# VH-VL binders against q9vpl3: the designs that were tried, part 342

Target 1, 224 residues: q9vpl3
Amino acid sequence: RGKINIQRPKAPHYERARVVAVTQPKYPELPKAKSCFKTRAERTQQQQENPYNEIIAREVRNWLDHSRLVAFFHLSSITADDIFRVRVQLHKQNLHLKSYGSKIIEQAVKNTRYEAIVPLFHSNHCIVFSPDPEKTAALLRIVRRVPQMVLLGGIVEETMLSRNQLVAYAQMPGLHAVQAQLVQTLSQAPGHLIQQLQAHQNSFVQVLDVHAKNQMNEETPKST

## First folded at step 11 (VH-VL)

Design cb95 (framework fv_imvotamab_arm2)
Fold by OpenDDE, second read of step 12:
Structure cb95 (fold): chain C 224 residues (1-224), chain A 120 residues (1-120), chain B 112 residues (1-112)
Amino acid sequence: as target 1 above (224 residues)
Amino acid sequence: EVQLVQSGAEVKKPGESLKISCKGSGYSFTHYWIGWVRQMPGKGLEWMGIIYPSDSYTRYSPSFQGQVTISADKSITTAYLQWSSLKASDTAMYYCARLDYGDYFGFDYWGQGTLVTVSS
Amino acid sequence: DIVMTQTPLSSPVTLGQPASISCRSSQSLVHSYGNTYLSWLQQRPGQPPRLLIYKISNRFSGVPDRFSGSGAGTDFTLKISRVEAEDVGVYYCMQATQFPWTFGGGTKVEIK
């Protein structure tokens, strides 16, 4: 039984070869993605010219401009169902979870004060928006239960914060509370200063009083 | 709860002007697109256009470009669809719907529809 | 314009049996950013349309698990695993990948 050479199969009989040739599935040549040779500039220009992308970018900008709290998350192997659950929880707290393409975000923030966020969007990501910066603690509480959401950073009151800074911010008392504390502290400072300034004077007066009393006692003649 | 409430049914004659409304509630009106969809009697859905209420940016279907005007008043969270001169062929149900690109990228909430009848 | 073709036009189904609706686009619905913006809508008699599926396969809030969407590129399918009486209506596919957005012609699901 001749060893079937699997590496160099004998050419099939002519008739079989014809049948095989006709029955071979013609796979459409995948269009060579012309996109591989386009420069970043060309790609960007084409993207800018797409009115659809502009529309989405407009939405993104609007969210950024009207949000006092923005948090950026990396998504690691999260299912659509999980995202939906988180979205519902966030929504109950007036937190809005959005997901946009990285290129759309780039277009949206280009030549804006938000341009620095672009490096955060190289992978699967989502953004949470809120009009209320006081919801930062609530946000973090919710996402702690979602290991697939990794906090990257955020924007609070137009200030870019790192992950650690955002966590710290969430632990801070509300702005009004902090302000109240500050006012209280500042209001006490003058009082302390006055007290300190008067302390020496008061001590001196006390010493003088004691001295005066002692002198009076010495001058009282023992009436025999 | 997110709701879109449209104005009531309209009966008009050809040549008359009409403006119908769609009021959004239960969400931030300025952050979501509003779209208009036509459905002629016994027919399918037709996309007419969209508006972003925040800045009133509008896009139309070529088929409806110049035929209708889409507008919005964000102060009262209301979108509008209007005709300067109605035709009999404008007889249809008109739906407004909310669109979010960041969530579902679809019309997630719909109004109840406004029936417009144009007859001589 | 992208033409959306739905088949069948009418789908008579026995209660408890599965239903399948096909939607084909005249061109790829893959957006330049990689997303495919295909949605499925349900319109019950006398009601406005309702979102069922977004981005090919994601169920919208409140949509029963008997509804599922699949597909890629130009071919998409909506499946109902067990048709219920409340599922009677017209189903539409919609593409939002390119302006103008377009709907399929609709598929009427009826109970036999």
Scores: ipSAE 0.356, ipTM 0.689, lowest interface PAE 1.4, mean pLDDT 86
Fold by ESMFold2-Fast, scan of step 11:
Structure cb95 (fold): chain C 224 residues (1-224), chain A 120 residues (1-120), chain B 112 residues (1-112)
Amino acid sequence: as target 1 above (224 residues)
Amino acid sequence: EVQLVQSGAEVKKPGESLKISCKGSGYSFTHYWIGWVRQMPGKGLEWMGIIYPSDSYTRYSPSFQGQVTISADKSITTAYLQWSSLKASDTAMYYCARLDYGDYFGFDYWGQGTLVTVSS
Amino acid sequence: DIVMTQTPLSSPVTLGQPASISCRSSQSLVHSYGNTYLSWLQQRPGQPPRLLIYKISNRFSGVPDRFSGSGAGTDFTLKISRVEAEDVGVYYCMQATQFPWTFGGGTKVEIK
C-alpha cells in the first residue's frame, strides 16, 4: 500500500485549473478594498504567527552568532528522501542544514549587521551552518551532487562572501592565518553582496564569468 | 549519538518541593530547545512548556503556567522541571524532549522519563 | 485550544496485515507559513515516545518505510503497511500549528 493516494487531491489537477483560470478572458471589475476581505480568521492567524516569529528568531540568531560558516541556498523542489540523504552527509561533516521562513529570518537579523540578507529569502531556501569554516570544501563537494540546491553566498568569520569568494575560500590551504587574511581580502560590504545576489542568477553568473575570464587572461602574456 | 538522560524516579508527599533533571549529550545543547511533556497514569501526552538553553527563554502551556518552573544550566547541559509544592494530581511520568524548529518543527529525541509519585 | 481526535481507540491487527490510524483536528492545521505542523509519535510499552513522521508525511531518521503519513487540513492518517511484532504500542498525533501544542488521545495497536 502507499502507491495510491485516493484521499489526496492530485497536484497536477489543481495546477491545471489555476492555469485555465488565469488565461480565461475577463472584463476588469471595480477593485475591491483588500481590507474588506480580511476575515477574523485571517487576523487570528496573523496574531498566532507573531509568537512563533520571536521564538524561532532566537534559534536563528543563535545559529548565526555561533557559526563561523553560514551558506545560503536557493532550494528547488526536492523529495524528502533526497533532502534526508543530503542532511545525513552534511551532518557527518558537522554541517547543519536548516530551513526557516522569510519572516522569521527578518525578525532574527533586524537591527544586526546581517539585516542585508533578508532579500535573499524570497522563495524556497535553506541555510547550512557550521562552527568550522574549514568544512567549506566538504560542503561544496556534497552540494555539487545536489542540483536542487543553488549556492547564493555565505558568511565566513562574520564576513559576507559571494558565491565565487566562497568557492575561492574552499580551495585555500588549512592555515588559519591564511584563511583569515583571505576572508579579509575577499570581504565586501553587505550592500554590495546583496545587490549582486538580488540582481538574480543571470547577473550573478555574468559577474562570475567575468572574474573567471580575467583570471585566465592573467595567465597568458599580454601583447604580440 | 543524541541522548537525553533524565533523573531517577521520585516518591514524594503533598506539599514537598521537587526538581527533576534532563541532561543532553551528543549535540550542541544551546542550539536546541528542550520541552517537557506529562503523561498521567493510563492517560495520553500533555505539553507543559519549552526552554531555549542559550538564553533561558521559556514558554509554558497555559495549564502549567505558575504550576511549574522550567530552567536550564548550559554549563552542564542540563534542563530542569521544578515544583514548589507538589499535589497528588502531579503523579505522572515526565518526559523531556529535544525540539528543532529549523528541521522537524517538533520533538525529535526523547528522554527515558522520570516517574513522580505523590501520595500521603 | 485545538482538539485532536484519534480513531480508533484500539486497533487489534494480525501480523503482516495493514493498520490505519485517523487523526482529526478541531480546526485547520495549515500554518500561516504555508506548512502543516502535524507529527506522529510511537510509544512502545514501557518506553518513551519516538518520532515517526513530521510535517504530515515525512519519515524521521531510522523509521521503516512501512510507516507512511498522509492528509491535509483537518484529517490525517498514519498507515503501517505490514504490522510487525515490534510495532505494538500507542500512537499519537500532535499539532504544533498553534500554542498550546496538543496531542491526540492515542491509538493502541495490538496483535490479535
Scores: ipSAE 0.736, ipTM 0.870, lowest interface PAE 1.1, mean pLDDT 81

Design cb96 (framework fv_imvotamab_arm2)
Fold by ESMFold2-Fast, scan of step 11:
Structure cb96 (fold): chain C 224 residues (1-224), chain A 120 residues (1-120), chain B 112 residues (1-112)
Amino acid sequence: as target 1 above (224 residues)
Amino acid sequence: EVQLVQSGAEVKKPGESLKISCKGSGYSFTHYWIGWVRQMPGKGLEWMGIIYPSDSYTRYSPSFQGQVTISADKSITTAYLQWSSLKASDTAMYYCARQEFGSDLGFDPWGQGTLVTVSS
Amino acid sequence: DIVMTQTPLSSPVTLGQPASISCRSSQSLVHSYGNTYLSWLQQRPGQPPRLLIYKISNRFSGVPDRFSGSGAGTDFTLKISRVEAEDVGVYYCMQATQFPYTFGGGTKVEIK
């Protein structure tokens, strides 16, 4: 092959095109450097303004790094006693229920392939972590009895799964090779999986709004 | 004290089966990944595979897939590395190592090693 | 698989002098969650490996402060500021960002 710039047929013609491209004003390329600079400035500013958030964001990243199962829930109004009972039941199965502010979650997942989950956390939410993905069935069984917690989706073996996909994973026969195959198959369309998660959340939020309205009217079923 | 104790040295003939062990103590065995590493005489380290004892989920390095079986028994806090039929090329030192849950994916402690010699 | 390349193959060093070991990966070791899972291990003659450094630059418990790690992306360095007799052994870099986990070829540190 030889050296591309020296070995070119019609070298002057092709080399001229390349030279023109290289010597083009850097203004169109400055936005890339500016974007990079802006990203650095944003990170520095965020860290300086909210050092507490960075500490907790590191905790969230640690949970994500060491959990093979992560499940996301919408959390409706629930008493301290009720959530405590759920936490105890989950803990017995090596399932760890955590709640973090939306900005902390955004900071933890920023610049990762899971950044798109941030909108899921703009309402009341909680997350369940476990190093043990075989506990997905136990998780769903426990949560079925807690109507205030509604599954939005999750991450299994670093793969985003919708509610239905996570339920399907939980129902696998218990052969880990089969479960791994399912996760691999689902890895083909991560963008669509995230969109499905968002769509289910939006649909569910609308249902919750209607439910909350009806519950309020039911509680005070008097003509106004 | 957190410790991994491996079974003693083995001398085998080609075609024989073998199962070596790695016993964990001083920690919650089910909550930590255990990996297996091969070191051939005078050579470097090779990652063989890893197991999570709570669910016995395993992952094998491609070069070891189908060559060995990794398993664990939670009741006696022991992980195993097994061959159905040994080859002379399996002669090596085998280490187990713990991945600390809640750590930054560091592997410590390591077992003392099990020397496996396969010859006629 | 990620290939890890270490240089040099051997490092003869005088007691009290510094030693430096380089490790290069065939692709970025930055995990999807932002962490870089590059570790350094020490293997003394006749002993199992010992964790020295994890996540590029964090010293493991009990590891002397003369050991330091640095680097980013695909290029990493382990430095020993003042080599002592007990530092003789083979040093390995290891990545755990992507399974299968892979080791560098090793660097033998010897006293000369």
Scores: ipSAE 0.000, ipTM 0.425, lowest interface PAE 15.2, mean pLDDT 75

Design cb97 (framework fv_imvotamab_arm2)
Fold by ESMFold2-Fast, scan of step 11:
Structure cb97 (fold): chain C 224 residues (1-224), chain A 120 residues (1-120), chain B 112 residues (1-112)
Amino acid sequence: as target 1 above (224 residues)
Amino acid sequence: EVQLVQSGAEVKKPGESLKISCKGSGYSFTHYWIGWVRQMPGKGLEWMGIIYPSDSYTRYSPSFQGQVTISADKSITTAYLQWSSLKASDTAMYYCARVSWGDTFAFDIWGQGTLVTVSS
Amino acid sequence: DIVMTQTPLSSPVTLGQPASISCRSSQSLVHSYGNTYLSWLQQRPGQPPRLLIYKISNRFSGVPDRFSGSGAGTDFTLKISRVEAEDVGVYYCMQATQFPYTFGGGTKVEIK
């Protein structure tokens, strides 16, 4: 509307944002198939992608083998710029955010002890890797500011942890202390008394779970 | 520039103690493992051990377990290799090397080496 | 321990001709997750080792494309397509699939 700079007061930002949002062009950005059948060329490309997927799956296995901390996240809609900024912050803490397709994850973990994680990746996801398990607290602190990333669980020193257990781990003394506590809990129960061993393990897990729930509630802003 | 700079050559007698250093620069020191490799005169490479500087977690080759101590001081970005009592058989070139973390897991950056000579 | 055996012990090669170095491991280097952590290092006279190839076939940053790696399981090969004067040195294979990490005995590349 004319020369905007000659007017000091302008329409409130929210009014302009609303108009822009309503009038925003809705161009199809995704490729659309003309038919349900794939062409010969499309089938050939699909077959060529299989070798590529196996190569990337080997990369994922390498990350899993050399990481002492692996955290799994559901990823909601997020801009490329925003996720890049998160990657930069994480990288400064030796936390490496990676995104892989579900098929690649499945190929990477099949026939391994981590095959159980496959169901976590049927929707949009990302993984954070680190050689340093004591960076779990830094990871969760950074991710608290990224509501599009929802923690699902993780692996610490080859042990699969639920979301609550991983949050509790972040609040505990370093990895060695946590492992020492777990070993102490196990050693308190005689081998012949499986129920006692299980009770002690459940007590330890319960303490971690309660601590994780309390900490998660404190870290999560009150939003409804 | 990513670089590992090692301490200078040492000449020692059997039974003496020694501590040599490896200083990292141009990268986040605590984000990478540091390994130590021995090369005896005219011989090949032998892996001695590895340390993660952030928490000083170490893994040693069985041949070197109890023979040497690997440590790190992250405040001055330096890793160390130490002997409490040197033997003539410890005469060698000692290299430190950074372990490429992630998708490679290889010794990607090497120090210039520290020559240790142990003789009577 | 995984034993890494390199052949030949020495490889005299005519300038501009190809050179090939073999590395055999006493056990499969494929980790339970399917990765193979086999690297190739070059050591020029009087210099520290330099990484050439990692994970069998991937060239490290700054490494000329005349160097290539191949292999699987227990048998691995490093090839230099056209040997140059600066390629003189000792080449080592290394495995990091299992502790302790182990090196091959080395292959000396010389110009004849």
Scores: ipSAE 0.000, ipTM 0.442, lowest interface PAE 13.1, mean pLDDT 75

Design cb98 (framework fv_imvotamab_arm2)
Fold by ESMFold2-Fast, scan of step 11:
Structure cb98 (fold): chain C 224 residues (1-224), chain A 120 residues (1-120), chain B 112 residues (1-112)
Amino acid sequence: as target 1 above (224 residues)
Amino acid sequence: EVQLVQSGAEVKKPGESLKISCKGSGYSFTHYWIGWVRQMPGKGLEWMGIIYPSDSYTRYSPSFQGQVTISADKSITTAYLQWSSLKASDTAMYYCARLTFSEHYGMDVWGQGTLVTVSS
Amino acid sequence: DIVMTQTPLSSPVTLGQPASISCRSSQSLVHSYGNTYLSWLQQRPGQPPRLLIYKISNRFSGVPDRFSGSGAGTDFTLKISRVEAEDVGVYYCMQATQFPYTFGGGTKVEIK
């Protein structure tokens, strides 16, 4: 194509200027920070200091302390009717589906043995509680029918379990001695908060990667 | 069956003390909050305060702070509302109700009410 | 405190006809988590209140489908599509977004 005139460059072609003008509104200018007396950090601090959050956090701590089974899920977009159906099915098995904001979870578990779960709640989530750990198999059976709920991990008899460990526990129904041995073996592993946190962060990242790949709607190589 | 059962009606004189009860059954008492609501004769509902039975944490409505004491005994699954010195203006129906902040943020189970009459 | 204003004070209705109750809050009921904690309660004569609707539009367990809730921000409505004899009572809106919880003044639904 021809070379651009460097001595006296011509104005950009009308079509190019038009594309730039149309594209510009897709990237709105950030508001003036000086016109606001609150920074993002100050707003975050005010939210963290909300006394109302302490009330809800007490409920969360109590459910964690008095449930022998706790399962953590990532929750994709789901209708109110669908989640209600799931909640009813779970309740019949003495499984209690609850959802709390991430700041409430953080406040509830701060300085407790459950602090490692905080990174699991950076996105939309829900938690299932039960006083009966034998209901783990029933829980996973119900959730397998709900693709919007993705298991991240859980706590059984005060022991943090990864997704795979929780699935393994569920596959031993009615074998109380074997289930007890599994939990005991996991308890003997180096189980400090950092290792549990890292394991759950890695599991969460893997779940997000799998979800992203599945959502890309790749071509299936199946014939006809 | 989940239920809250309140103590019977009371007739008192101004200056007397009173403690009314609300007994929970059919659910895990320590997992739920208990709230107290006042209904003056012929009037609407007023929020008095809440208690979390697990640790006895309380929060009062500003209009009732210092007027009443809310307490609970988790060993007998019972919540209490208490006055040190009753006034004629305390004449009302008092309800206890169970609530949670995880499912509906509302009061799903209510006691039958305790009528308190204060007159000289 | 958040003030809840409820209209009308009374709603005389013929059996099978619709009834509508309005509730306005003095400030937005949207919580920091994006939920709106507005509930509707029914109190039948001589009985304690009963939860009907929570989070604006969700019917509580056992509540008939003739009851529906709608609204956003500060303006909310409870509708009864076909009033039945058992629906006689006083209806209250309630906010749980901020302490203290506050109630509307109540609307008495009566059969004409």
Scores: ipSAE 0.135, ipTM 0.595, lowest interface PAE 5.4, mean pLDDT 79

Design cb99 (framework fv_imvotamab_arm2)
Fold by ESMFold2-Fast, scan of step 11:
Structure cb99 (fold): chain C 224 residues (1-224), chain A 120 residues (1-120), chain B 112 residues (1-112)
Amino acid sequence: as target 1 above (224 residues)
Amino acid sequence: EVQLVQSGAEVKKPGESLKISCKGSGYSFTHYWIGWVRQMPGKGLEWMGIIYPSDSYTRYSPSFQGQVTISADKSITTAYLQWSSLKASDTAMYYCARPEYGDAWYFDLWGQGTLVTVSS
Amino acid sequence: DIVMTQTPLSSPVTLGQPASISCRSSQSLVHSYGNTYLSWLQQRPGQPPRLLIYKISNRFSGVPDRFSGSGAGTDFTLKISRVEAEDVGVYYCMQATQFPYTFGGGTKVEIK
């Protein structure tokens, strides 16, 4: 009672690790200058290969796989209390606000149809997921009161939409049978969509342009 | 208590119509999908279709498309499986199930089942 | 449709001995974004199915640790390390990677 009983193993003959450390060659590192660029590149590669990042990337992919509504936002500085209140309001509408590092998002969507979204996450960002595309109107109503969240665009029923297209989708009366056609119609305005996304990478614009062109070709009437 | 409660057993003749129910309670009904699964006597499980109650968005397995109608009534937190004209081959146990959504997708909540017997 | 094949059709085991169930899919169950939506369900006589394992190897809440899942791509295994009397029933693998979702034919675990 009253005394901490600890055991420390006797180590007089445990020198294998020390011998290995002493005998392993260490090469002098002679940078041309400070080698800051190489250090940063190596750090970036280490982060991409982190097993923990792959676990989180799989979580992001799960959200993307099962959400019929995904909205992308730029996030300005906001207090923990303010963002918590926003999360609570969104959660009541089955809208799930998530924040992931840009490297994790890039890892999650690399070599997928979602890769085009990577340029949207260059700075502070957040994503809202929902299985319910009818909640787009509720989402926009809630975020209108949050000036720190700026809508960049989104995905509705697997179709990428610009900010203006998402706003248009939210303003139309909800018709479950026609929602897919509505989303498809909104995505067929390539000039408007391309202009909205002009600030992003050309690869993103190309993906949407190819998508729009394919939809136009499908709607071309066949000779009767 | 989070649960799915299904309607009682039915005994019908071929050609009759039928509508069975699955009532959700203890959770936000409109925020979760509901799927339907058939199990013929002594056989395995077959996926029939799934509905999202908030907008009544429905997907059917190809073998059940046109054979059955899935619907939901948000006001009474109930999903339905309906036949316009029953066949003897519709004799089976029918289950409803709710998937978890978000960082996972699996069917963890199941109804107790509704036995439908169709015979002359 | 993705076809799920289970072996064996039945597995008589002595109490306390291990049981192993195999599930093979006609196509890879890796969703295009990297997740594998494979689950294992247990159905005891006269009862509805019960979730045991999801995403190949994740044990659902309340499921005993004697149950484990493994596998990748098209080949998956459910293992019961020490079969108990309450484990009698039919076990199904299920894929939710591609609609329509499909089940294996089932494996009946029974005491010999």
Scores: ipSAE 0.236, ipTM 0.659, lowest interface PAE 4.3, mean pLDDT 80

Design db1 (framework fv_anetumab)
Fold by ESMFold2-Fast, scan of step 11:
Structure db1 (fold): chain C 224 residues (1-224), chain A 121 residues (1-121), chain B 111 residues (1-111)
Amino acid sequence: as target 1 above (224 residues)
Amino acid sequence: QVELVQSGAEVKKPGESLKISCKGSGYTFTDYWIGWVRQAPGKGLEWMGIIWPEDSYTRYSPSFQGQVTISADKSISTAYLQWSSLKASDTAMYYCARDEGIYESYYFDYWGQGTLVTVSS
Amino acid sequence: DIALTQPASVSGSPGQSITISCTGTSSDVGGDNYVSWYQQHPGKAPKLMIYEVSNRPSGVSNRFSGSKSGNTASLTISGLQAEDEADYYCSSYTSSSTPYVFGGGTKLTVL
């Protein structure tokens, strides 16, 4: 094991592991004749156990383990250029924007204290990781320029926070000790977190629908 | 100390172009949104728009969309408000202000001294 | 032309308490902690007095307090002083097409 104590997440190590996985030869593990005779059950098992998914799930767990700030966002359609510009701005603040498939996230957090976040990822999403929880305010100011990113909630110092709780945390002026005490106070009712996170998703969809309908109605009437 | 310093008063004729400035000092300019607020003589405050100086992303009030241009030059910590063609109705005091708000909590903690724009004759 | 609703004027005597109301909709004042209050003396730039409904910036007297009930926010000034005579504006984030809106303003007279 021999953990290396670094100030930020092990990004170079995570990327190296990914590169190794991608460059591994795609040769049959079995002799050619045996590979052709795989049973339906063997094929089904191979489809369910994807080694690449496990490598990426391990990467996600490493990000979670080495980040003191994790923020979850719903992500509406956005151009590759726009998201790249945002990623660069976030990176300057030691904030790391990542996207992972829902199945990989479920696999990564299964049997952990964070398993409850899985429903947040049923639709388009992204996650921001940072070793520095003091950067929460910087994160939320930057994402104001991205209307396609809608905050769902997060994890600060291993404590799950709703959208409103994370925003309140970001608004606190900043000694780490004061912030840690606030996080503890804000997280006193754990049973309500999932309900609050789901309510924010539903409210956002409703607001978008009403706004779209109002714009259509305003388009037809005219004038002034 | 945080300070926003605006350019001096302007007297212009209808149809002329104008660009006024707002220079921030005492903080990291690219870490905060800059807003522009208009106040017609004897009237209240009207929000015009905001800019993110890091990449000059802007949001405008519908009343001012297409009427003015907000821009910024982060290398000199300066935001701008510009008209291509002034109207007499543009006569007002114009304030720039730093937005300390986070996410959906917009509020202006430091304000410039204001630039009086008079458009006449 | 859509603005938060404030009374045009309020008045009080030194040492008294007064309250200024700011009424909006469920999409702005009635939403989350979106409301801020500004003080403006004649010929001067506005000054932030209250943010996020009830928070005071450093340097603002604790005689100023903010609160909210439903779609109405209130600024309360206790121990009224002559220097408090000014125009007061509320403002709020809004989830409609424009992200920010000001109230019409209230002139406070201290006599």
Scores: ipSAE 0.675, ipTM 0.836, lowest interface PAE 1.2, mean pLDDT 80
Fold by OpenDDE, second read of step 12:
Structure db1 (fold): chain C 224 residues (1-224), chain A 121 residues (1-121), chain B 111 residues (1-111)
Amino acid sequence: as target 1 above (224 residues)
Amino acid sequence: QVELVQSGAEVKKPGESLKISCKGSGYTFTDYWIGWVRQAPGKGLEWMGIIWPEDSYTRYSPSFQGQVTISADKSISTAYLQWSSLKASDTAMYYCARDEGIYESYYFDYWGQGTLVTVSS
Amino acid sequence: DIALTQPASVSGSPGQSITISCTGTSSDVGGDNYVSWYQQHPGKAPKLMIYEVSNRPSGVSNRFSGSKSGNTASLTISGLQAEDEADYYCSSYTSSSTPYVFGGGTKLTVL
């Protein structure tokens, strides 16, 4: 009975060694305690630009730059399944639903014309992109399926629109002429954009309150 | 021109099953919600439910949930309303209608001619 | 229960202007701009007359106008004609599980 040399265990069979090598939990090397004394500024600067985040941020910028229609939605307690279903429906209309982290969005739009959208992304959100602004109505019909998708606003033809403006845009019969007029009107009132963005926050809170009330009403068992 | 054509009048007995149809034409059937509205004799309009024809996603009024089934066949641009077991109280005019509304705007811009369902012993 | 209240009947003489009101029982009725009006002649399907409080579909006479103040939406018919005799229904979006709510209807009689 060969003494199992506990000090030099026989190397497992090559196949087993391979499996063990692949299944060995790669414990992240404990970050060497870099000295606790990194200044808050150094800690903030060392936000290790995750190369991956940069790539995603670039992707977001590309979507923004090549989309003629961009719509921003808040997601309130939506399931992954519901998102998937609506994504499929949107995709059939050449509408692309994407979700990104707020930090990624911030990074993506930093020092760009889209920087004004950052405040919209404080919570769970998604973005719908389309090369076709005429699909705005289609988008807004499809999202009716998911009450948890709350419209925050959008960008149409490089113009930032409030929720109400986007809805109004979608309802306009003569897309090209009205679009041109809308763009002209919006271009003339840069100051109105900030006010409208603030109005959106208020509207968002109102919508959330309504949703909260609706949820409370659904949870109230009909005391038969 | 947008048109919704419904199936003809039905006379049934209590307990019988029924399926009525609504065919859309003149537009892309899968791009609009279709709703069903009931109108009892001498009464007002009552919303029953809506369907998204592309994937047959359906929403019902609480009053009609479990009482009726709304379905659609997008291949023939047709929506359906069906009962498994009719009641005398189901006697009414039934309308299908296209919802033109977007987002939180809900309104019907085109209506079928209606299907009269009479349930009598 | 979210309900829209309409007068049971309204009457007017030819050439007059009449108004039909639609009042929501809850603040949740009639999201700020989502009231619609339908006209229904006897034995006919309803016809959309006004959407989103004040918008007229193509083919609807400019004699029909809509407005809203607070929780009350109004349909105004100016220059009343005999052909306007019909039932009128308001409808509104609700934030509840029921996106469609109809009023009880108003019978308009042209005297």
Scores: ipSAE 0.834, ipTM 0.924, lowest interface PAE 0.6, mean pLDDT 86

